# Designs tried in a protein design chat: VHH binders against Phototropic-responsive NPH3 family protein NPY3 (NPY3). Part 28

Target 1, 272 residues: Phototropic-responsive NPH3 family protein NPY3 (NPY3), of Arabidopsis thaliana (Mouse-ear cress) (q9fn09r205to476)
Amino acid sequence: DWWVEDLAELSIDLFKRVVSTIRRKGGVLPEVIGEALEVYAAKRIPGFMIQNDDNDDEEDVMEQRSLLETLVSMLPSEKQSVSCGFLIKLLKSSVSFECGEEERKELSRRIGEKLEEANVGDLLIRAPEGGETVYDIDIVETLIDEFVTQTEKRDELDCSDDINDSSKANVAKLIDGYLAEISRIETNLSTTKFITIAEKVSTFPRQSHDGVYRAIDMFLKQHPGITKSEKKSSSKLMDCRKLSPEACAHAVQNERLPLRVVVQILFFEQVR
Below, E stands for the ipSAE of ESMFold2; O stands for the ipSAE of OpenDDE; V2 stands for 0.75 times the mean of E and O plus 0.25 times the DockQ between their complexes.

## First folded at step 16 (VHH; framework vhh_8k46_1)

Design t5 (from u4 with S53H; at its last look DockQ between E and O 0.91; V2 from the best seeds 0.81)
Fold by ESMFold2, look of step 16:
Order: structure tokens, then sequence, then C-alpha cells
Structure t5 (fold): chain B 272 residues (1-272), chain A 120 residues (1-120)
């Protein structure tokens, strides 16, 4: 709403009190509260939109940590109140400003509830200083694990399978796209990490396995020294019967694939 | 049927701006890298810019770096080229193209192009 920009000019203490008063009165949808939080975060947290400068000193970190912890505490519980992208930005800031474990765990849980709404770019998060990789892959694993855990709970409670299948399909597409992109840009991506992430969503429904194939192909292209065993393990991630004609045409000419996989694709093309 | 429909060309004075768009149909857009190429009369087609399937990775020919920006909107199956600070040498027919797989030289689908003319 148009009044939320005005609230972003307030100190955090005043902002919290105004929002608390609005919640006590009722009559304002949770998504409007979420918008107010998002606008406030964008204005008051340096670098919230992008991670360009990490020149904060100890006092700046403590001030921003307190502000961020307050904003997280104010998040409405309703899923629709905030976007997945906003939650991911909050998580990134929470790590940068060393927020408490409870805040980070709650953010991860919330992101897991709606991971299907994320874009690949949301998951391309810079790693903490001193890591082996430029991009933080472990945080993405955590988010996928939260999604999987919550989906399994919904299945056990006999919730609608159509909703779960749609969410799983969207997450599979997201993670396939993430794996293709991270393979392109992260020089230190290990075979073990690639396979571990891919396996978390390997049983999810997909319209086709073209995305899985693209991720495998890019990984093989960027790791030409990969062992025969590692190639075999990576190739097991896709079902050749589920490749589109375009993907099959590409794959049969692809010297990066194990010969057995190419033969399997040719066999299934014959019977299709 | 696969279609790549480029639009947004026109006449512009040096220093001006244009935004090209390329609407795609008939294939899974999210699985393809997209590129822009151009061809001036009497010259060979040359690479201008490309963007990965997710939109995260972008690449530019040296002649357009800092002046052109490629982007895509996968919800609309569309790729864009924002062209700023246009020069006479940018005059060409601009083509969009789509690539499955990660062979950088193998674009499978091509649009018919849109004319850009930079002249006073």
Amino acid sequence: as target 1 above (272 residues)
Amino acid sequence: AVQLQASGGGFVQPGGSLRLSCAASGFEFDNYDMGWFRQAPGKEREFVSSISHSGYSTYYADSVKGRFTISRDNSKNTVYLQMNSLRAEDTATYYCAAQFGYEPSEYQYWGQGTQVTVSS
C-alpha cells in the first residue's frame, strides 16, 4: 500500500510499535504487513538488495543485527504474507550480521514452505569469507532439506497430493536450473556436492528430464577430468526414457556422456 | 512450431536508445540460453550478447560492453536487448537465437530479425 513507504522513515522502535498497533486493531491483511517489512528492510538494511560491500565494523554489525532480528520477529506467520525472495534476502543478511540461530532456523523453515516460488538467481548466494567456493552451496542444501521434510510431513497427514506434486515439480525445475547455472559459474563444485543436491529431488515429478540432462551436461563440460566412476554416478541421475526428442538429439552426439548412456538413448529412441 | 519474433527496431539518432524484444514460442524457453546477433549490409553476422537459461550469466561483445544490456523474462518467454548510447556502427539487422545444451557456437533456432538504423 502507498502508506508503507512513509513507515520506512521511522526508527525501528517506532516502526515496531506502529505495526504492532495495526495488528492489534485488525483489518489489515498479513500481506500488507509483509510489504511494510519488505519496504522497511530495503530502505534501512545496507546492501539488502545486493551483496556488494561488506565493510561493516563491529558496531555497525551489532546495530544491523538488532534491526534484522526485530524484523524477523515481526514476520506474519501466514505463508502468503512475504515472498520467498524476500525471505532469502533476510536469510543472507542474517548470516552476514550474525543473527541468532533461532532467527536463521525460522527463516530456513519459512523458505522451505514456499521454495517452489524461488528463482535460480535467489539461490546464487555468495559464500562466507574463507570458504572453498565462491557460492554458498550448503545453504541451498539446507533449504532443499527443509522443503523435503515439510513435504514428507504433508504426505503423512493425508493432505492433497495434487498440491504437493505441483510444488515438487516446480522445485525440481528450480533445482535442475540451479545445478546447471552453478556448474557454469562455480569452479570448485565437487562431484559429491553436485550429486548430493541432485539426489534430493531426483524422485520429484518432471514433465521431462531435459533439465536434469542439461545440468549433467554442463557439469561434465566444466569437469573434463572427472573419473569414469563419477561420470557413471552423475548419469544415473536422469531417466533416458524421459528425455524430449530435442534432448535425445543433443545427447546422442555428446562425447561427454558415457557410451552406455548414449546406447540407451538410441535404444529408447528406436521404440519411441 | 518454433518461433522467435524480434521487434523494437527503428531509426534513432546517434546517442539514442532502443529496446529490442524477442518473443519465443514452441519450445521450453527455460531450458535455452538466448543470444542476440547482428548483421550489417555487406558484413558477416556477428555476436552481440547472450544470456543463460536462468538469466544470471550474461556475455557481451567488446564493442557493446557498457552500452547494451541483455535480460530475459522466463514468465513471458521473452529476451530483451536494451541498447543505449547508439552509434552509427550499430546499424544492422538484429537477430535473436536460442541454444539448447552448452555448445557456445550451436544455436538451433533463429528469428527473422528487426532493423536498427542509427543515423542523423
Scores: ipSAE 0.693, ipTM 0.870, lowest interface PAE 1.2, mean pLDDT 86
Fold by OpenDDE, look of step 16:
Structure t5 (fold): chain B 272 residues (1-272), chain A 120 residues (1-120)
Amino acid sequence: as target 1 above (272 residues)
Amino acid sequence: AVQLQASGGGFVQPGGSLRLSCAASGFEFDNYDMGWFRQAPGKEREFVSSISHSGYSTYYADSVKGRFTISRDNSKNTVYLQMNSLRAEDTATYYCAAQFGYEPSEYQYWGQGTQVTVSS
């Protein structure tokens, strides 16, 4: 809608007033409101579309923080009013600008409701400077927790077991992929954190455990100094019986895996 | 059966551009890293570029950095190589490859080559 672009030229205060008025009058779909917010954010928040590490002046950061918090407060309540991608961008910016905890929680809740729509890149959220990790791993844990919470609520309300299983399967795949990627690029990822995140989806339905195996392998590759116990614990995240032949072939030659796991894989291959 | 079908090769002048595509089938594409290799006449096959399963991580040979861009569309089971500012030295047969693992030397699936010729 042409008017959405015009609204993006307004100050945040005026924008808020106009949108509020539009909502009061009725006749505009929540999705259109969501679109207006997204267009506004893209135009008015530096680096919103592509997050960069450019340090703005403190005053600018505060202004951006306030703007972002305002936008979050303006989000329509309807689940389909905004895209998962937009929510993720808001969350990334919220972390970057150190927005309030309440705003970040709200965004996390909303993203959790749609977590199956996210991709691996969406979950790679930059942490504020000065932390132990370049990426905020804890926020991903929060997103998964929100997803689980929402799924449980749905299960109580609806007998749609199939839909929930599909959603869980998609989220499992997502998190497996995320764990593989974050293990590759985040050198300070702790074994405990890796396992904690993986365990959150370990019971989710999967077509195969190839994804989690890759994640484990990448993690082990990047952590050659971990203990035998840690290796064992990480390897327990996968069921070796649920590996594809291709994954099995890779795993039996993998010197990073515990010997017991390799032997188990070999055993199961022989009985196939 | 696993298939990697590369396309987009051809003749270009120095400074020109080409976009290679590789369509994959027969395996779970989004679980594999994808890579491009090339082989010039009388030379060994060399690494050009690779992209992680998620598309987030990309790698390039020094000789192509800043000129080539690898990307993928998992919804289409396709990996791309945008080649800009092509040079005579880029003349080669280009190969698409896939790997389940993470070792640069362990590509397990290879496609047929597509010829790229850069000449005045």
Scores: ipSAE 0.856, ipTM 0.934, lowest interface PAE 0.5, mean pLDDT 92
ESMFold2 (binder alone), look of step 16: mean pLDDT 85; pTM 0.853

Design t6 (from u4 with S53M; at its last look DockQ between E and O 0.76; V2 from the best seeds 0.68)
Fold by ESMFold2, look of step 16:
Structure t6 (fold): chain B 272 residues (1-272), chain A 120 residues (1-120)
Amino acid sequence: as target 1 above (272 residues)
Amino acid sequence: AVQLQASGGGFVQPGGSLRLSCAASGFEFDNYDMGWFRQAPGKEREFVSSISMSGYSTYYADSVKGRFTISRDNSKNTVYLQMNSLRAEDTATYYCAAQFGYEPSEYQYWGQGTQVTVSS
């Protein structure tokens, strides 16, 4: 696949023409086309490897918007052709360069189909300047909503339930980890936003609620000024009956938790 | 039974590199932050590096910052320490450890250690 690196030297017009010709002729796996797009994006989109919005040159923004929209239009439809991580980088860039709503919707749909493949770091996306938060939390909400929508469509078609449950379990783990990490690094994360995200995956299967507990504990640790009511609302996200013995032992000594929650954990420990 | 099995130690010359691995079993690895500690003969065990359960947040002792890199692979239940530009002062037994909570005192599980010796 040495030719994919050579293609990255071409202007976008020539690149598109070459790739289109290759696709029409057939005989090249969609994964190779996906690789070509990824290599091209990495070389030609400023900041593609790490998002920033320091580019104030208006001409560059318009050119990069057009470039990005062209690359999105060229994505092979085959699910395995591109990675979730690449799609998320394209989405990050699409926000930075103000691409059209159609491109963002298509990227979000494709990311939703394979969200279980994402890492927490993929979801830690810098927000545009001028917002209340350093990290863009709304974009993560959108990705979760797309996953939920796609999963509901698969359930309606009576597709493999085992695959859907595995995907949901992986996404629950991903989002629990995301909530813990965003709580650690985003001082301006509101209780409402934390709860909204957690509730989207609250019914998903988990081997235990230890991950939910750790996310709640990090949120409480990093936001000591929240009200008693907010602490209560956040603590309701976990089912204390589903905590491991290790989590219960930690939680009963945790002064950040509401006393009623600690008492409830102790009660269920005796019954268990 | 909880196990943390550290490996990858050995003898290297100053300026060399080693990669330590720590394979975990018997607990939900994805729900733990992981750390590396070291202890030289006659000295107290000291913090080297730690990594959040997601792998995103990493922390390093000043003495190793820029030379060591911690990483983890949750699909393999393994934490790593890439050690570059090794110095004689890095000679120690290196231990991996797992913590459920977020406080420095809350490491519950410890590995047996692996010896790293840096000498010419």
Scores: ipSAE 0.657, ipTM 0.841, lowest interface PAE 1.2, mean pLDDT 87
Fold by OpenDDE, look of step 16:
Structure t6 (fold): chain B 272 residues (1-272), chain A 120 residues (1-120)
Amino acid sequence: as target 1 above (272 residues)
Amino acid sequence: AVQLQASGGGFVQPGGSLRLSCAASGFEFDNYDMGWFRQAPGKEREFVSSISMSGYSTYYADSVKGRFTISRDNSKNTVYLQMNSLRAEDTATYYCAAQFGYEPSEYQYWGQGTQVTVSS
């Protein structure tokens, strides 16, 4: 709608008032309100579309923080009112501008409801400066937890098991991909954190465990000093019986894997 | 059967642009890193660019860095190579390849080449 662009020219206070008035009057879909918020954010929040670390002025940061918190408070309650992508951008910015915990929780909850719609890039959220990791891995854990919570709630409401399984499968694939990528780019990823994240989706339905294997392999590749015990623990995340022939062929030649795992794979291949 | 079908090659003048596409079938595309290689007459095949399974991580040969852009669409099982500011030395047969896992030296699947000729 053409008026959405015009609203983006308003100050945040005026914007909030106008949107509130529109909502009170009725007749405007929640999705349109969501669109207005997204357009406003894109225009008014520096680096919103592409996350940049160029926060030069503390005063500016505070202003942006306040703006972002206001936008979060304005989100329509309807689940389909905003896209997962927009929510992710808000979350990324909320972390960058160190928004309040409540706003971040709300965003995490909303994203959790739509987690299957996210891609791996969406989950690569930069951590504030001074942390142990470049990326905020804990936030991903939170998102998964929210997803699980929401899924359980749906189950209680007698929703179709098929829908939930599909959603879980998609999220499992997502997290497998995330773990592979984060292992590649985050050098300070701890074994404990890796396993913790992986375990959250370890029981989810999958077509194969190839994704998990790749994540494990990448992790091991980037952690040559990992202990035997840690290798064993990491390898337990995958079921060797659920590997594709291609993955099996790769795994039996993988010197990073525990010998026991390799032997198991060989054994299962012979039985096939 | 596994297939990698490359397209988009052709004749261009120096400074021109081409976009290569590689359509994949017969395997789980989302589980593979994808790459582009090229081979000029009388030369060995060389790495051009690669992209991770998720599409987040990209790699480029020094000779093409800043000029070429690799991307992928997993929903279409397709990998792309946008080639800008083409040079005569970019003339080669370009190959699409797929790699399972993260071993740098072994691409499991190779497509047929598409010819790119840069000439005035």
Scores: ipSAE 0.642, ipTM 0.850, lowest interface PAE 0.9, mean pLDDT 91
ESMFold2 (binder alone), look of step 16: mean pLDDT 87; pTM 0.874

## First folded at step 17 (VHH; framework vhh_8k46_1)

Design ctl (from t1 with Y56S F100S Y102S; at its last look DockQ between E and O 0.81; V2 from the best seeds 0.00; counts 0 for: pae E 8.7 > 2)
Fold by ESMFold2, look of step 17:
Structure ctl (fold): chain B 272 residues (1-272), chain A 120 residues (1-120)
Amino acid sequence: as target 1 above (272 residues)
Amino acid sequence: AVQLQASGGGFVQPGGSLRLSCAASGFDFDNYDMGWFRQAPGKEREFVSSISSSGSSTYYADSVKGRFTISRDNSKNTVYLQMNSLRAEDTATYYCAAQSGSEPSEYQYWGQGTQVTVSS
């Protein structure tokens, strides 16, 4: 809508008053309110849309922190009012501007409710300066935990299991892809961290384990110093029976896999 | 069946531009890295560019850095190669390829290619 772009020129105080008035009068869908917030954030928050990083003055950080906290407070409660991608951009900004824990928790909760809508690239969130890794892996664990918590609540309420299983399948695919990508990037990713994340979604439905295989293979390739025990533990994450013929063909030529796994794949190929 | 259909090739003068597309089907595109390779007659296929499954990492051969840009649209199962400032030595058949690993020797699926000819 044209009016959302015009509102982005307003000061945050005036923007808040205008949006609050629109909400009070009714007749505007929460999705339009969410769009207004997104357009405002894109224009007013440095680096919200563009990958650019500069040190800010403490006064500028405080101003941007306040702005971001105000926008989070204005998010409509309706789940469909904002996209998962927008919420993740707000979370990324909240790390950069050191927003309070309350705002981060609320963002994480909302993202967890919609995690199946995220892309792998969305989950590549820069770690705070001084960390061991380039990307913040702990924050992704939190998002997965929020998703698991929400699906457990839906199970207790006996909500539609078909929707819940479809959501889990999409998240499994997302996290398998994330593990593959983070394994390529992070040479310091521990075996324990890799397995911990993978296990959170290990029971989720999957059409095949090709994504799990890809993640394991990428991890093994980028971490050649891991022990035989660590290779064994990582390889247990996939079910060889659930590999496609294409994945099996790749895996039997793969020198990085434990021999026992290769033998199991060859055996299953002969029986199907 | 797995298909990688490359298109967008053609004839251009030196300094011209072309945009190649590669539409993918029959496999889980979102979990594959995509690459562009090229082969001139009598030469081995050579690496041109690649892009990670998420699109977050891109790689280029030295001969094309600054002139070519790889991108992907996972909603359309398509990878692109924008080729600018084309030179005669860019003349080749361009192939798209897909891999589940991270090494060039691990590319599993290959397209039929599209011809790019740069000549005056």
Scores: ipSAE 0.012, ipTM 0.515, lowest interface PAE 8.7, mean pLDDT 84
Fold by OpenDDE, look of step 17:
Structure ctl (fold): chain B 272 residues (1-272), chain A 120 residues (1-120)
Amino acid sequence: as target 1 above (272 residues)
Amino acid sequence: AVQLQASGGGFVQPGGSLRLSCAASGFDFDNYDMGWFRQAPGKEREFVSSISSSGSSTYYADSVKGRFTISRDNSKNTVYLQMNSLRAEDTATYYCAAQSGSEPSEYQYWGQGTQVTVSS
């Protein structure tokens, strides 16, 4: 809508007033309100669309923080009013601008409701400067927790088991992919954190465990100094029986895997 | 059956552009890193570019860095190689490959090559 672009030219205070008025009068879909917010954010928040490391002056950061918090407070309550991608961008910015905990929680909750719509890149959220890790891994854990919470609530409301299973399967795939990628990128990822995140989705339905295997392999590659026990614990995250033939072929040649796991894979291949 | 079908090759003048595509089927595309390799006549096959399964990480050979861009669309099971500022030395048969592992040398699936010829 043409008027959405016009609204993006307004100050945040005026924008808020106008949107509030529109909402009170009714007749505008929540999705349109969401769109207006997204357009406004894209225009008014530096680095919103493209993450840049340009540190603005402290005053600018405070202003941006306030702006972002205002936008978060304006989000329509309807689940479909905004895209997962937009929420993720808001969350990334909220971390960057050090927004309040309440805003982060709200965004995390909303993202959790739609976590199956996210991609791995969406979950690569930069941690504040000065931290031990470049990426905020804990926030991903929070998102998974929110997803689980929301899924349980749906179950209580008699939603079809099939829909929930599909959603869980998609989230499992997402997290497997995330673990593989974060293992590659984040050299300071601890074994404990890796396992903790993986375990949150370990019971989710999967078509195959190829994604898990890849995550494990990548983790092991980046952690050549981990103990045998840690290798064993990490490898237990996958069911060797649920590997594709291709993954099996790779795994049996993988020197990073525990020998027991390799033997198990070989055994199951023979029984197939 | 696993298939990698590359397309987009052809003749182009120096400084020109081409976009290669590789359509994948027969395997879980979302869990594989994708790569492009090339082989010129009388030369060894060489790495050109790779992209992680999620698309979050990309790698380039030094010879193509800044000129080539790899991308993927998992919804289409396709990987792309945008080649800009092409040079005569870029003339080669280009191959698409897939790997589920973490080692660049361990590509499991290879497609048929598509010829790229850069000549005035």
Scores: ipSAE 0.013, ipTM 0.368, lowest interface PAE 8.2, mean pLDDT 88
ESMFold2 (binder alone), look of step 17: mean pLDDT 82; pTM 0.811

Design i1 (from t1 with Y56W; at its last read DockQ between E and O 0.79; V2 from the best seeds 0.83)
Fold by ESMFold2, fold request of step 23:
Structure i1 (fold): chain B 272 residues (1-272), chain A 120 residues (1-120)
Amino acid sequence: as target 1 above (272 residues)
Amino acid sequence: AVQLQASGGGFVQPGGSLRLSCAASGFDFDNYDMGWFRQAPGKEREFVSSISSSGWSTYYADSVKGRFTISRDNSKNTVYLQMNSLRAEDTATYYCAAQFGYEPSEYQYWGQGTQVTVSS
């Protein structure tokens, strides 16, 4: 019975006025305002649900830029008002429509506050045309860096260790999954970029390193042209002592791994 | 113990739809790729569809492409197969399977199967 869909039919100027009036009167949760923004964006921004970079019309870009900047300005400050996935879609659109840097920085900050809520698919963002990779990996690095910065601030402020460790563990799982998936689908993923991203979360708590192993294995499988030095560097990302019995059993038969790694796994499995 | 419990099979007319579910337990579901396979009586088991552990990458046999959709919900440890525009040739026992690795020969956990029968 909430009329969120009715508001999405309004022009952006009228939408802004109506939403502003609703917020001033009070009695509406920030989550409902966030929903209204999400429905409006989905209806009025072409390609919002799936990034599309083939629009050549400069007039359309200018109109969409203005609309998007207005929506970003209307975001409630409350952390729970909008989903991480919605914020990431806004960030994708902000790059495509060349929104101001202040809007993009604010979006990145908001995403960093709740990165543990993202799914791997949220991070699979198309790169601008003309780039060497299909997927934008640099934007993911930025989001991880912002999360790390926010986590360091929470540690300094004596925030609950349970909340902070849970958040780090969820992000580690997210990024391990992202590395596995991006390795599967991005043929131009460099060893340097793979390692750089993995190292950003390497000290985060994990129940096991099975996800790290699966990311390394997929990278090696899909990038057979990498050098022996690159294989060695990639394989160092996992701690063999932290592999589950299932992962160890797989790894010792895995011809893609350097022999030294297989020997290390066999050694540590014997002492487990 | 590892369990893959497939359900949702049944009798349906040609052109109809069914949704299969496979609930998983006893292993770290989030680190496994999932697949659906089928076997008609007297025939070899054949690949139907698979989905990466994140849910992003999906693969389909040519015979079902465009008609079947695989999905997963990692919060429920469940993989699904939405089957639309069903044909008599789709009649089979459908099995879900899980693998830690990435090779087709590495599927290590198998469900008991659920029967799908497409007939007028």
Scores: ipSAE 0.808, ipTM 0.924, lowest interface PAE 0.7, mean pLDDT 88
Fold by OpenDDE, last read:
Structure i1 (fold): chain B 272 residues (1-272), chain A 120 residues (1-120)
Amino acid sequence: as target 1 above (272 residues)
Amino acid sequence: AVQLQASGGGFVQPGGSLRLSCAASGFDFDNYDMGWFRQAPGKEREFVSSISSSGWSTYYADSVKGRFTISRDNSKNTVYLQMNSLRAEDTATYYCAAQFGYEPSEYQYWGQGTQVTVSS
């Protein structure tokens, strides 16, 4: 709508008042409100669309934090009122600006409802500077937890099992890809954290365990100093029987895998 | 059958631009890193650029940094190489390759080359 751009020119206080008035009067779709919020955020939040390392002074950060928290509070309750991409951007900014826990939780909940719509890049959320990791891995765990919670709720409401399985499969693929990527770029990723995240989706339906294998391989490649026990534990995340022939061929030559796993793969190939 | 079909090569003047595309089929594209290599006459094949399966991580040879950009579209099973500020030394046959994320030196699948010629 033409007026959405005009609203983005307003101060946050005035914007909030106008949007509140519009909502009270009725007649405007929640999706339009969501759009207005997204346009406003894109215009008013530095680095919202593209994460920049621009170090704002502390005062600026506080202002941005307040603005972001206000926008989060203005989100329509309807699930389809805002896109997953917009929510992810809000979450990324919320972490960067160190917004309140309640706002982060709300965003995580909403993203969890739409997690199958996210891509790997969406889950690579920068942690605040000075932390042990460059990326916030815990937030991804939270998102998966929210997804599981929402899925269980849908099951209770007699939603079709097929839809839930498809959604789970998509999320499994997403998380497999995420684990592969985060293993590559986050040197401080612990074995425990890797396994914890992987286990959350380990029971999800998959066409194959190729994605899981790739994630494991990438993790092992980037963590050559892990113990034999840790290697064993990580490798247990995949079912060797569910690997494609191509993945099997790769795995049997993989020196990073435990020998026992390689033997298992060879055994199952012979039984095929 | 696995196929990698590269396109977009051609003749260009120094300082010009080309965009290469590589369409992949016959394998699970989403689980593979994609790369571009090139080989000039009388020279060995050399690494140009690679991109992770998710598209998040990109790598470039020093000789092309700042001039070339690799990208991918998993929905189209396609990897791209935007080549700007082309130089005579960029003249080569360019190859698209795929790997299951093992080692940068071990690409499993190779496509046919596309010729890039930079000349005045």
Scores: ipSAE 0.873, ipTM 0.941, lowest interface PAE 0.5, mean pLDDT 92
ESMFold2, look of step 17: ipSAE 0.799; ipTM 0.918
ESMFold2 (binder alone), look of step 17: mean pLDDT 82; pTM 0.822
OpenDDE, look of step 17: ipSAE 0.855; ipTM 0.934
ESMFold2, look of step 18: ipSAE 0.792; ipTM 0.915
ESMFold2 (binder alone), look of step 18: mean pLDDT 82; pTM 0.822
OpenDDE, look of step 18: ipSAE 0.855; ipTM 0.933
ESMFold2, look of step 20: ipSAE 0.780; ipTM 0.908
ESMFold2 (binder alone), look of step 20: mean pLDDT 82; pTM 0.821
OpenDDE, look of step 20: ipSAE 0.859; ipTM 0.935
ESMFold2, look of step 21: ipSAE 0.792; ipTM 0.915
ESMFold2 (binder alone), look of step 21: mean pLDDT 82; pTM 0.823
OpenDDE, look of step 21: ipSAE 0.848; ipTM 0.930
ESMFold2, fold request of step 23: ipSAE 0.793, 0.795; ipTM 0.917, 0.915
ESMFold2 (binder alone), fold request of step 23: mean pLDDT 83, 83, 83; pTM 0.827, 0.827, 0.827
OpenDDE, fold request of step 23: ipSAE 0.868, 0.872, 0.872; ipTM 0.939, 0.941, 0.941
ESMFold2, last read: ipSAE 0.805, 0.779, 0.785; ipTM 0.921, 0.901, 0.908
ESMFold2 (binder alone), last read: mean pLDDT 83, 83, 83; pTM 0.829, 0.825, 0.829
OpenDDE, last read: ipSAE 0.866, 0.867; ipTM 0.938, 0.938

